# VH-VL binders against Sensor protein DivL (divL), part 12

Target 1, 212 residues: Sensor protein DivL (divL), of Caulobacter vibrioides (q9rqq9r547to758)
Amino acid sequence: NVSYELRTPLTTIIGYSELLERADGISERGRNHVAAVRAAATQLARSIDDVLDMAQIDAGEMALEIEDIRVSDLLLNAQERALKDAQLGGVTLAVECEEDVGLIRGDGKRLAQTLDHLVENALRQTPPGGRVTLSARRALGEVRLDVSDTGRGVPFHVQAHIFDRFVGRDRGGPGLGLALVKALVELHGGWVALESEPGNGSTFTCHLPETQ
Below, E stands for the ipSAE of ESMFold2; O stands for the ipSAE of OpenDDE; V2 stands for 0.75 times the mean of E and O plus 0.25 times the DockQ between their complexes.

## First folded at step 6 (VH-VL; framework fv_ustekinumab)

Design s8 (at its last look DockQ between E and O 0.64; V2 from the best seeds 0.00; counts 0 for: pae E 2.4 > 2)
Fold by ESMFold2-Fast, scan of step 6:
Structure s8 (fold): chain C 212 residues (1-212), chain A 121 residues (1-121), chain B 107 residues (1-107)
Amino acid sequence: as target 1 above (212 residues)
Amino acid sequence: EVQLVQSGAEVKKPGESLKISCKGSGYSFTDYWLGWVRQMPGKGLDWIGIIYPGDSDTRYSPSFQGQVTMSVDKSITTAYLQWNSLKASDTAMYYCAREGYGDWYDAFDIWGQGTLVTVSS
Amino acid sequence: DIQMTQSPSSLSASVGDRVTITCRASQSISDYLAWYQQKPEKAPKSLIYAASSLQSGVPSRFSGSGSGTDFTLTISSLQPEDFATYYCQQSYSTPYTFGQGTKLEIK
């Protein structure tokens, strides 16, 4: 299959890059080059996964592995995964979640993937000195997951189309992150929203059906 | 490979109708806003409006709203700019351009070659 | 509507010179500013987006800076092919507006 055929060479590149980083006698500059190669290969693997995930969703073939998930764990784990990138970018990454939000039924891997895309988008759009906040609240019939940033905001003409697919972007990758967020949330029976004023940040909200 | 190809030059009389075209190729036509820009002879650039081909969402400059109509035909990846009644003041070069550079349609990155419209009696 | 004002309206320079063109918005537009180059009888070409991001394929001698209301396009070492008219454009809100243009001429 295409997944296996694409991942095999990428795994080899990543593996050898890791070995070279640990090798004796490699210069500091050479170690930096190896790290750059590994980072590029990892980014390519993620882009391929996004394309394959979207294709699977479009075909109606993505089956969710539903489980009980503590919402606070979702947010704290997403923060932990992104904390180093936030620090390197000079951005404060915070979680604001009360224990009373409790449990939700969903696919932990896919909800983590959803938050990762939203956090990555927020970090990309937020200059040094800014802030990204992950939060959750329970409302009637739903749990809302918010990712808020103090970044550049979204122009009004873009807001209605921000969850649409964009391919061939000059920053690399297929431009599917926010489209995947929408698709994955909708697979859970939910919906996504954006509240933004250009120049004054954005809040992306995932509305997820309440646990029974 | 990515390109916008516009229809040829037009010479018209005041009061006549006109529809010029802009055909996209080499990219996903429905994923980018398409804009129209007017340039009067010897003058700068005037923004007419933008259209999102996926759903025909339009944003017009107030100075052009009611004067022209933007539309698309997704089946042939073509955008149109139309006048019901031309005026001599419509004489200009008209460019179409794809808005797509960056994360949020930050610039017109691909431009058509332009359609010269001359309106005279 | 947001007004975009460029200065100067025209500039004469020699090959190798450092050239600076300024663009001012009538209100804050954050970093929603693009720069375009237009040669005689040709369509405009995108140079810079998001105030400071260089478009793929544009020479590194071009750079953009600024945020809010004041923006600058710089050409660090002018080349013969750089003589053209330059436009700034805001995409912060509709209607989009262009500056009046800066014509860069050979001295």
Scores: ipSAE 0.558, ipTM 0.794, lowest interface PAE 2.1, mean pLDDT 89
Fold by OpenDDE, look of step 7:
Structure s8 (fold): chain C 212 residues (1-212), chain A 121 residues (1-121), chain B 107 residues (1-107)
Amino acid sequence: as target 1 above (212 residues)
Amino acid sequence: EVQLVQSGAEVKKPGESLKISCKGSGYSFTDYWLGWVRQMPGKGLDWIGIIYPGDSDTRYSPSFQGQVTMSVDKSITTAYLQWNSLKASDTAMYYCAREGYGDWYDAFDIWGQGTLVTVSS
Amino acid sequence: DIQMTQSPSSLSASVGDRVTITCRASQSISDYLAWYQQKPEKAPKSLIYAASSLQSGVPSRFSGSGSGTDFTLTISSLQPEDFATYYCQQSYSTPYTFGQGTKLEIK
């Protein structure tokens, strides 16, 4: 299993990096280097997961585990996972879920993954003092999940390609993240959309059917 | 190393056709918008347009719409700017440049060395 | 089209001087403003993107500020290698447009 072969050494690197960060006798500079190693390894692990997931989807081999999911919990859990990063970035992370949204049928893991990528993207694009909002509503036989930010927005000519696969971007572009979001949502029988204006933030929307 | 290498200087007559090239290397050619900029002798920079090599999506300046054609050959990571009928007023330096920076495309971060086009009778 | 008005068109300064170049957009462009440096017979070089972000490898004496319609490029202490022509460019919407340029000359 290629996934296992790649994940195992990364787990080791991450684990030992964490141990070193807590170890006595390490200089401040050394500790910073170790932290950098940990961060790099963690990022690599995420990238590998994205690539492997995409490959699996492309091969038609990703099977969804469908269950009843409380939409409010889905958003709250995503908020919780991203809270630390939001705090570090000086960004307010809010959840706005209508009470009547209720349950949807879907793969909880994959929808969580979807939200994580969207939130991560939003946080990267939102300067300190800004806001990222997760919201959900039920309408027209679907559940709509929105991730909105008050960042720089997306240039108009880029919007048409926003969910494309980007490889090798400088400075950590969206990479496969948004492409994977699209793929995962479509795997649920839904579709994704972007509403954005340069200088006025962005809203990424996942349109999910109520039933699978 | 990320770089754009443009074709050599051209000397043409009015009415002739011309196709100049810009080859990208050192980066994912299909993932970055590529722009063309004109600079007439002793003048400022004029934006011609941008092309997305991934699907050949194009945006032209109204001033250049119908006057030039942008294209790409992804297989050799090369972009082209072409004229069907050159005018004397087309005499200028032409630059290709990659639009990059940040999460999105904010500026032209990599520039070709330029191609001088001289059109005279 | 968005018009970019750069000021001044030319400027004379001495080594060590603080230099300021301004660029005004005909409408709000948020922070979608870039600055370039061009030396004679050379291609332009990117200095600033997103109005205030310094391109990698560019000396810290260069800085950009502004948002909306008014932008400024500042060189805190002019060096001999800084004498060149500078251009602003908006990337808010197509067509992209450049300022007319500012030629920085030795006094």
Scores: ipSAE 0.753, ipTM 0.881, lowest interface PAE 0.8, mean pLDDT 93
Fold by ESMFold2, look of step 7:
Structure s8 (fold): chain C 212 residues (1-212), chain A 121 residues (1-121), chain B 107 residues (1-107)
Amino acid sequence: as target 1 above (212 residues)
Amino acid sequence: EVQLVQSGAEVKKPGESLKISCKGSGYSFTDYWLGWVRQMPGKGLDWIGIIYPGDSDTRYSPSFQGQVTMSVDKSITTAYLQWNSLKASDTAMYYCAREGYGDWYDAFDIWGQGTLVTVSS
Amino acid sequence: DIQMTQSPSSLSASVGDRVTITCRASQSISDYLAWYQQKPEKAPKSLIYAASSLQSGVPSRFSGSGSGTDFTLTISSLQPEDFATYYCQQSYSTPYTFGQGTKLEIK
């Protein structure tokens, strides 16, 4: 298909870029150029995957692989994956998880994907010196996963449309990240909410039912 | 290329109706808020309001609420500003503009060329 | 409504000068402030968004600063094409409001 045709050359570009970046016969300037090429190709690969995942969900063809997931591990693993980006942006990335939250039933890969998009959004919105916090709580027959930031917040008129596809594409990025978050959470039978006041950061909450 | 192309200049009398247009091209028309801004001759900029073409969600300045109507025909990627009964004080240049800065719609980045509306008896 | 007050309303300067224009909001608007440039008979052009972020294609001699209620647009070395009227605008809350404008004229 078209997806395979795009992914194969992109994987080749990423792979050879990694080899060149580690090669002894290349200058420091050359290593910097190769690193930039690899970063761009990696970002493009992620964008393609998001489009394909959304299309699969739209077609009703994505089946969740439900398993027991320790919520604290889910959050800590998301923190670990984003730690380099947070440090590069000068942002504190913290995990605050109530010990009694325990386990949830869900698709570990898709929930990790959901958190990664929320954390990426939070880091993008948060200037150096700010904070992003991943947290969770159990209440009223559901588990709530929160990603909070101390960034710019979301303009009032935008909040009703923030989960629409391709919102905020002018400065780059896939434009699908928050729409995919909504789709993945809804596939788990849940829903996603935003609490924000401009200038006072944002909190995105995934409401996940205890039963799947 | 991303463009907003507005309809041509209009000369009208007080009491007449008018509908001016703003056609967007080169971008996903339904994914960005579109605004209207008035500039009276020799004066500054007045924010009229914004409309979201995807569902026609609208926000008007109180000064313009009930005085004009914003609308969209998304099938032809065109926004409209409409008066039922023009006044001489409506004489101005009217701009359409797209919100498109950052990840959110928080300022205008693309402007139409303007439509001059002259209302005189 | 949030009122935006620009200062000065007009100024004269020479090519090469450093120019500053200020904008004050009647309440805190965080960094939800934009700057626009408008030349006679032309549409406004975006210069700065989010108080300090430079729009693509805008020369680096333009810069913005401020947060809360007080904001500044600076042109570090004035060029002939910079003579225009400059407007600030808050986008914190609707209705959005513009400052009254600052006309920058050649001495």
Scores: ipSAE 0.510, ipTM 0.788, lowest interface PAE 2.4, mean pLDDT 88
ESMFold2 (binder alone), look of step 7: mean pLDDT 92; pTM 0.944

Design s9
Fold by ESMFold2-Fast, scan of step 6:
Structure s9 (fold): chain C 212 residues (1-212), chain A 122 residues (1-122), chain B 107 residues (1-107)
Amino acid sequence: as target 1 above (212 residues)
Amino acid sequence: EVQLVQSGAEVKKPGESLKISCKGSGYSFTDYWLGWVRQMPGKGLDWIGIIYPGDSDTRYSPSFQGQVTMSVDKSITTAYLQWNSLKASDTAMYYCAREGYSSGWYDAFDIWGQGTLVTVSS
Amino acid sequence: DIQMTQSPSSLSASVGDRVTITCRASQSISDYLAWYQQKPEKAPKSLIYAASSLQSGVPSRFSGSGSGTDFTLTISSLQPEDFATYYCQQSYSTPYTFGQGTKLEIK
């Protein structure tokens, strides 16, 4: 209802922005402005989805569709979705996955969503010339999914609150993104961790139990 | 409009207690760290500390630890700075300020209160 | 504690001048540096965060640069309203520390 009323105009804005980007007679500056409008509308659509997902989780109504997922495919697909943004930001986006990690039991859509939020956060934090690495390993009866960046790091006083809802949204922070990461990983029976020293990048780790 | 409004000027004697306030409006009060900064007359800025209103997590400057207490009342979106026993050396302008990007990226005090002048004299 | 040192402590300039103020940290703070402007009897105003990012509403003549230990604030073409005291501040670790301030005066 409310979701439908918000998404319909956003879909229209995105659609016409895409058409204008390919139109004859538009100036380069005009094309850039249209791309900015499309990017903003796309981000708003994602924010609406995040709000709705969080509301569904809060209501206890998000049911996971558990399946066998090849971890390397999960990481490579996340890399592919973020590659253009990484290139535009001048950031190297790499995948490092041990072949013996194999399969994990989980919800493919929700784990992809989790990685997308972590990669978006990492790219936002990483200046041109830096690196973001998606990696996975088996350790201590679990599979760990890591997203590491060579960016700014996280101040120690902020680390205790980094997964709180709506953090930094007014200034281009993750908003609900990291809170949703925490919620989705916990729905899988896992937990999230951050290891960061200010000035020396950050590593976000999703700890997923190998048995669910 | 995001704003921080501080309580009015105070004139006190040494040994008296004092509690000054900083009221936030126009934003989610519990989502941002709030800092306190002292400025002695004619001097520069001294950081007192920061408080996270969501759970009252505090970080104090060592030079102010034990001298003042930071607290919040979430129900009225108000932060407080309190002294149990004022000294003449506490005479200063006191500012509250919201720390932008509390998520750990673009840290700066982006919104400042107008200041509360505290004068302590015998 | 991280010590922040500004240079110069004061300078005189004329409208239209290019002005540069320097801030040095006693240890590397990456880009966890902000710049503030304070006019007499007013609260500080945020100018720059993350060493080089301009706060919303701040004129484009202000710019910041640097990383690690050495930082600069530049005003490309000084205006009458820019005469004020400028402070740098690190937020790399607690306690946060401010520079001593640079007073920009009319020549």
Scores: ipSAE 0.507, ipTM 0.764, lowest interface PAE 2.3, mean pLDDT 88

## First folded at step 7 (VH-VL; framework fv_ustekinumab)

Design b1 (from s24 with light chain T94L; at its last look DockQ between E and O 0.59; V2 from the best seeds 0.69)
Fold by OpenDDE, look of step 7:
Structure b1 (fold): chain C 212 residues (1-212), chain A 123 residues (1-123), chain B 107 residues (1-107)
Amino acid sequence: as target 1 above (212 residues)
Amino acid sequence: EVQLVQSGAEVKKPGESLKISCKGSGYSFTDYWLGWVRQMPGKGLDWIGIIYPGDSDTRYSPSFQGQVTMSVDKSITTAYLQWNSLKASDTAMYYCAREGYDRSGWYDAFDIWGQGTLVTVSS
Amino acid sequence: DIQMTQSPSSLSASVGDRVTITCRASQSISDYLAWYQQKPEKAPKSLIYAASSLQSGVPSRFSGSGSGTDFTLTISSLQPEDFATYYCQQSYSLPYTFGQGTKLEIK
């Protein structure tokens, strides 16, 4: 398994980087270098997963494991996973879930993955002192998952292409995160949307059917 | 290496048509908006418009709307700027430039520029 | 359209000087502001994007600051190769617009 072969050394790099970050006797400069290594390794792991998952989806080989999912738990778990990164970035990470949202049928792992990508994107775009909000509502036969940020927003002419695969990015990863979000949501029979204004943040929406 | 290479200098007469080119290489041509900028002799920079090579979506400056046409040929990663009827006032340096991504993944600034194409229109 | 006004239009300075160029937008453009350097008979070169982010390969003596309507490009210690014309550009909304330019000359 290619994924396993790539993940194992990366897990090792990440693990030891974390240990070094907490080690005594390391200079501040050294600690910063270790943090950079950790961050790079983590990003690489994520990028690899994205590429592999996208390839699987493209091949029509990704099958969803459908179960009943409590939407509130889905959001809270996503918040918990991203809490440390949010804190490090000085960003408030909040969940706003209506009590009556209830359950949806879907693949819990893939929906969690979807939220993680959206939250990561939101945190990356939100400066210190900003806010990222996960929310959910049920209406018109669907469940709507929103990830909102108070970042710099997206230019209007870019918005139509925001979920495209960007393989030529010079200042970051392969740019598959949002494309994967779209693909995963569509696998669920849903669709994604962006609402954004430059200077006024963004809201990414996953529209999921109540039933599969 | 990421670069934009533009066609050579042009000397034309008023009323003639012209099509200049900008070839991208070293990057995914269809994933970046490409802009055109005019610079008249001894003057500042004027934004003409931008085109998205992926679907040929075009946005023109109101000042240039209807006066020029932007197009692309994805198969050869080349963008074009054309005039149907040149005027003396079209005399200028024309730059193509890529609108790059920032580290957050959003479009920002023109990070890569062509070397420019000098267009001279005179009787 | 959003008007971009640079100040000054020209200035003279010496090597080693601290130089500051300002750009003002007619309305708030958040941080959608870029700075470019252009030398004679050369294409513009990107220096700063998103108001304060340094473009790859650009010396650290260049810095950008500001948000909203007022922006500043600073060269902490002017080098001989820095004499050029500088432009600001807003990418907040279409049409994109440039400042009129600031010509930095050797004193």
Scores: ipSAE 0.812, ipTM 0.911, lowest interface PAE 0.7, mean pLDDT 93
Fold by ESMFold2, look of step 7:
Structure b1 (fold): chain C 212 residues (1-212), chain A 123 residues (1-123), chain B 107 residues (1-107)
Amino acid sequence: as target 1 above (212 residues)
Amino acid sequence: EVQLVQSGAEVKKPGESLKISCKGSGYSFTDYWLGWVRQMPGKGLDWIGIIYPGDSDTRYSPSFQGQVTMSVDKSITTAYLQWNSLKASDTAMYYCAREGYDRSGWYDAFDIWGQGTLVTVSS
Amino acid sequence: DIQMTQSPSSLSASVGDRVTITCRASQSISDYLAWYQQKPEKAPKSLIYAASSLQSGVPSRFSGSGSGTDFTLTISSLQPEDFATYYCQQSYSLPYTFGQGTKLEIK
């Protein structure tokens, strides 16, 4: 009930905002205000979906929709979705994928969701002039997806808790994003690691088994 | 709104035990590291350690390891600093402080401080 | 442990002056440096984090600079309420360590 009650009004707001953005008869300032409203509503809808997805995983009720996924497409699509944010932040967003990585069996929607959270985190931590790299490699029995940044890194004591659920959103913090990354990768039978030295960027690695 | 409120001043004798408190409010108590800092009269600041209220992960300065115990009761959003046997050299002001997070990163220094608890230990 | 050496230990200045306080780390700490202001009988107050970022509510006359081992706190035009003791603190690695403080007095 709650999920329906929250998603329906947000879908309506997003829809009418989209119509207003294309309408004649509003000023350019008005068009910019509507675009900002649409962006905020879209982000809120995404945040609500993340909370509900986490709850569904906790209840043991999320079933993966397994399919063949070309890993290079997975990374390129994630790059495309984040390209504008990277440009606004002055950050180079690159994809480096070995041609022999090929396919993996997994849930395309959930793996895309996983990468989106990792890229958002990397862009938030990376100052202008920095770099975020999406990469993949095949290792014995698994595919590894890396999101690497040249940002501030993660303090050592924080690394111990980085995948915890940060329920409070006051003054920053990752919220549920990295916790959801861990949960989604674990649903695929994998695990997530962090390599970071404070001041020298971070690399998040999703270890995904080749068999599902 | 975000606030750390510490227990009142204490006057003790050497050998006595003491437990002082720091109550957090207005924020998610379990999401932030909380630290303790000592300031001896007329002196600078000494870091005692930090504790993560979510799971009680505790990191002490080597100078204070074994000298004092940090703990939390997350059900009442309260942290504690405790001595089993006070010494005159424990006379100081004791602050609790929350370690914040940078909006663009993972660290934001001690952004919220308690008002301090003066502990006086004299024979 | 990373030692933080702060200088000067004290200084006297007049309202309107530009003042600088320096802090040196015994090894590189990147930008993991904070500055605090403390008035007598009061808790420290965070001024600057990440070497150069102002905390919310801190006046823009305060600025921080530096990276690596050498850091500076600058007050561009000293105000009466700025007379206090200032501390730097590294947050690169545990144990956290503070500089010994700089007392800024009217004169």
Scores: ipSAE 0.647, ipTM 0.822, lowest interface PAE 1.5, mean pLDDT 88
ESMFold2 (binder alone), look of step 7: mean pLDDT 91; pTM 0.939

Design b2 (from s8 with light chain T94L; at its last look DockQ between E and O 0.65; V2 from the best seeds 0.67)
Fold by ESMFold2, look of step 7:
Formats: structure tokens, C-alpha cells, sequence
Structure b2 (fold): chain C 212 residues (1-212), chain A 121 residues (1-121), chain B 107 residues (1-107)
């Protein structure tokens, strides 16, 4: 099982990097080097997980663990997980969710994973001083989860293929993350959309059916 | 190493057909738009169009629409630019180029070495 | 179509000089502007994307600035290998369009 063979050494590297970052007696330059190693290992671990999740979906082996999820909590938890990255990038990360959007039935882990990928993409595309907003609304028999940014937007010809696997990953493109977003939302019976004008940011919307 | 390697120079007569190639290697060929650019002798750069090898989605410059055909064979990671009937005015250097993504979408990052097409009289 | 106009069409400079090349778009293109370097008999090479972002492996003496309609490529200390023609290109909308080029000659 290639998954366990790769995850175990990465977990060890991440763990010892965290210990070294907190250790007294190492130089500030040493702390910077260790932080870079931990960041790279963490990114690799995420990439491995994305590949394995897509493979599991392709094999028809991913079953959702459906539960009642408070939409406001889903968004606030995603904000919390990304807050440090947003601060490092100089980007305001906000949540705008009306109190009465209420609950949705879905897999909390997979919906959190979906939001994390959308937020990561938004932060990557948004220069310092910009804004990323997570929002939700209930309408037309569905719940819509929006991740909006004030970044560069997406060129029109790129929009046609933004959800394809491995798009531009070699040079900092969306990679597998947006493809996984599409797959996870579709497992919930929903669909994803992009609205963007080049130069005027982007909004990614997950359409999740309420019932039936 | 990421490379675009183009076919060799061509000398043709007006009215003849021609198909030149651009082979990509060292990267995921189907995941990047690939463009063609013309440079006439002593002149600047003209955008011909772009093609997405994954599904052959093509977008031509209005100036080149109907004048050339872009295509791909993704099984051998190769793109083509094709004329059915060459004109003397087609004499130029032709480059293929990959659209880069950078921290965001760049126009072109990796360029082929060029294919010189000479259409004699 | 978005027309791109470069200035100057050519210039001569000495090693060590600061060189500035300007590019103007016929409409706002936000920061969707790239700069290329082309030496005689060679393919273009990408220098700058997103108006101001330096491509990997490009020397730090190159920089780009601007947004909207007015953009600038700057070489802070000219080197002998910088003899070339420079092109700007908008990537805001298709069809992509290039400036007419600026030929930089080393004295």
C-alpha cells in the first residue's frame, strides 16, 4: 500500500520539523529552514491524499458519511483552518453567512475538504491587500456555498478547463484540487460553477441539493 | 527538461500542402494550452491561435481563421499546424509555445525552436 | 482586438545603463501583460508575467511594472547578453496581441 509507505515518513518529517521550530537554542535562520521543510512536506502529504481520494472515487469506493451539518460552522471552521495562510499572504479572509441558512445533509469531512481546496485556490490568486469571502445561501431547492476572491480572475479560455485534472500543477496552477472539488460535490448530487471576469476576481459556487 | 521540439525547415511551392509538427516532452501535454505564433522575415510576432490537447478545443486569431488548421495527436504528444494550399505570404518562422501558469496564467512560457517555412516561386 | 504599442522602437545603451521600455494597451488589460526577450535567430524567452512577476531563472535586474493601460520593463544594469528585441503581449482576451517590438542595441 503506497499510501502508508509515503504517509509515515512524511508524518515523521512534519513532526520533527514542528519540534525543531519550537526548540530553544536554534537560530532564526535555522527556524526559517525548518519551516520551509515542514511546509514542503505538508504540501506533499496533501498532494498524496488528493491523488488517493481521486483514485478511490474513480474506483467507486468512496462512500459518503452523511450527517446533519450546520452550514455556518462549516464556513467558520474553513476560515479558521486557512487564517494563518491568509495572514501570511496579506489577504482578508471573511465569512458571510445568514443565520437562517441552517443545516445541510452531507459528509462533513468531504465538504470541509472541498472548501479547503477552494480557499487555497482563492488565496493563491489574490494579491496582498485583497479579500476572500466564504458565503452561503439557501435558494431554489439547494444550498449554495460560495468562495469569492478579488484576485486576477480567470481568462475566459481557461475557464472551460479549470476543473480538469492536473491543469498547470507543474507551475502553480490549480492542479488536482479543483478536479477533486468537482468530484466531491458531484458525489453529493451537486455541481460546481465558476463566475469570473479577468481582472475582477472569481466566484466558485458549489450547488448542493437540499433533499430527495 | 520541459521541451517543445519542432520539425525541420520546409521549402515548398505555392499551392502545395504542408503540415509542421511540435512535440512536447517533460510535462503533461494534455493539461496546457499550446499556441502557434508566426514571425515574418524582419517583422514582429503574430498570434495564430491556441489549442487544448486534452479535447482539441481550438481558438484562432481572426486573421488566421480558415487559413491554417491546428490539431494534436495526444498519443504522441505532438501538435500540428497545417496548410492545404500555401501562399508566398506564408513564408515565415513558425513557433509553437506553451501557455504558462506561473502564480497565475501567463501567456507563453516555453517556446519551440521554430520552423522556417519558405514558399518559393 | 486590443492594440499594444511599444516605445521606443529602438534604442542604444551601454553596459551598466538603466534601460526602460514602455508598452501601452488600447484598453485596460488589468495586469495581464507579459514581456519577452528575443535574440536574433532564437525563439522568444519569457521574462515577466502578470505585469510585474519575474519568471524563474530570469536575472533580478529585470523588472516590470504597471497596470491598466501603461506598462514598463526595466533593466537596472544592462549586461552584454541583454542585446535583443523585447516584446510585450496582452493576455487579457483573445486574440492575444503583441507590441511591435523594441530593439535594444549595446554600444
Amino acid sequence: as target 1 above (212 residues)
Amino acid sequence: EVQLVQSGAEVKKPGESLKISCKGSGYSFTDYWLGWVRQMPGKGLDWIGIIYPGDSDTRYSPSFQGQVTMSVDKSITTAYLQWNSLKASDTAMYYCAREGYGDWYDAFDIWGQGTLVTVSS
Amino acid sequence: DIQMTQSPSSLSASVGDRVTITCRASQSISDYLAWYQQKPEKAPKSLIYAASSLQSGVPSRFSGSGSGTDFTLTISSLQPEDFATYYCQQSYSLPYTFGQGTKLEIK
Scores: ipSAE 0.560, ipTM 0.797, lowest interface PAE 2.0, mean pLDDT 88
Fold by OpenDDE, look of step 7:
Structure b2 (fold): chain C 212 residues (1-212), chain A 121 residues (1-121), chain B 107 residues (1-107)
Amino acid sequence: as target 1 above (212 residues)
Amino acid sequence: EVQLVQSGAEVKKPGESLKISCKGSGYSFTDYWLGWVRQMPGKGLDWIGIIYPGDSDTRYSPSFQGQVTMSVDKSITTAYLQWNSLKASDTAMYYCAREGYGDWYDAFDIWGQGTLVTVSS
Amino acid sequence: DIQMTQSPSSLSASVGDRVTITCRASQSISDYLAWYQQKPEKAPKSLIYAASSLQSGVPSRFSGSGSGTDFTLTISSLQPEDFATYYCQQSYSLPYTFGQGTKLEIK
C-alpha cells in the first residue's frame, strides 16, 4: 500500500517535530525550525493524500460509502476543524444553515473532505478582518453547499480554469484541492460552480442531489 | 531554476511573416498563464495578450486582436507569437512573461530576456 | 479599458533618499496592482504584487501601498542599483494595462 508507505514516515516526522516543539532546552530559533519542519511534513501529507485520492478517482476505484448525513452537522464539523486556522488568520468563520435543510444521502468522509478543501482555499484568500461563511440550502431537488469568502476574488479569466489540476506551484495555491472538490462532488452525482468578482470575494457552490 | 528563454533577434521586411518563441523550463508549463508584452524603442510596456498553455485559451488586447497570434507547443513547453504580415510599426522588443503569484495570477513574475524585432525596408 | 497614470514621469534623487512613485487607476482595481523595475536593455523585474506584497528576493527597502484607485511604490533609502524605470500594472480586468513609467535618475 503506497499510501501507508508514505504516511508512516510522515507521521513519524510530524510526531517527533511536535515533541521537539515542547521540549526543554531548545532555543527559540531552534523551535521555529522544528515548527517549520512540522508544517512542511503536514503539508506534504496533505498533498500526498490529495494525489492518491485523485488517482483513485481517476481509476474509478473510489467507492462512496453512502449514509444519511445531517447537513447542519456537516457544516458545523467543518467549521470546528478550521476554527484554529481561521483564528490565526484573523478571519471570522461562520455557519449559516437553515434547520429545515435536513439530511442528504452521501459519503460523510468525502463531503467533509470537500468542505475542508473549500474552507482552506477560502481562508488562504481572505485577509485579516474578513469572513468565510459556510451555508446550505435545499431547493429544486438538490442540496446546495456554499463556501463564501470576502477575499480578493478570482480574476475572470482564471475562473474558467479554477477547478483544473494545478501541479507544482511555486507558492502553494489550491494545487489539487479544487480539482479534488470537483471530482468528489461529481462522484456524488453533483456539480460545482464558482461565483466571483475581483475585489468582491468568492462563492464556491457544491450542488448535490438529495438522494443517490 | 524557473526561466523563460526567447528566440534571437529578428530583422525582417514589411510584409514578411514571423514567428518568435519563448521556452519555459523549471516549472509546470501548462499551469501558468503566459503573457506577451511589446516595448517599442524608448517607450513603455504594452500588453499584447495572455495564453493558457493547458488548453491554449487566449485573450488578446483589443489593440492587438487580429494583428498577432499566440500559440503553444506543450510537448516542448514553448510559446509562440506570430505575424502573418509585419509592418514597420511592429519594430519593438517583445517579452514573454509568466503570470503567477500565490493562489492566483497577480503579476508577471518571470520574464524572458526579450526578442528584438526590427522591421525595415 | 482601465487607464493607469503614474506620477511623476521622471524623478531625480540621490542615494539614501526616500522616493515615492504614485499610480492612479481610472477606476477601482481593488488590490490588483503590480510594480516592475526595468533597467536599460534588460527585461522588467517584478517588485510588488497585490499592491503591497513584496516579491521574493526583492530588498525590503521597496514597499507598496494603496487600494482602489491610488497606489504608491516607496523606496525607503535609495541605493545605486535602484536607478531605473518603474511601471505599475493593473490585473483587475482585461486588457491588462501599464502605467506610462517613471524614470528614476541620479541627481
Scores: ipSAE 0.780, ipTM 0.890, lowest interface PAE 0.8, mean pLDDT 93
ESMFold2 (binder alone), look of step 7: mean pLDDT 92; pTM 0.946

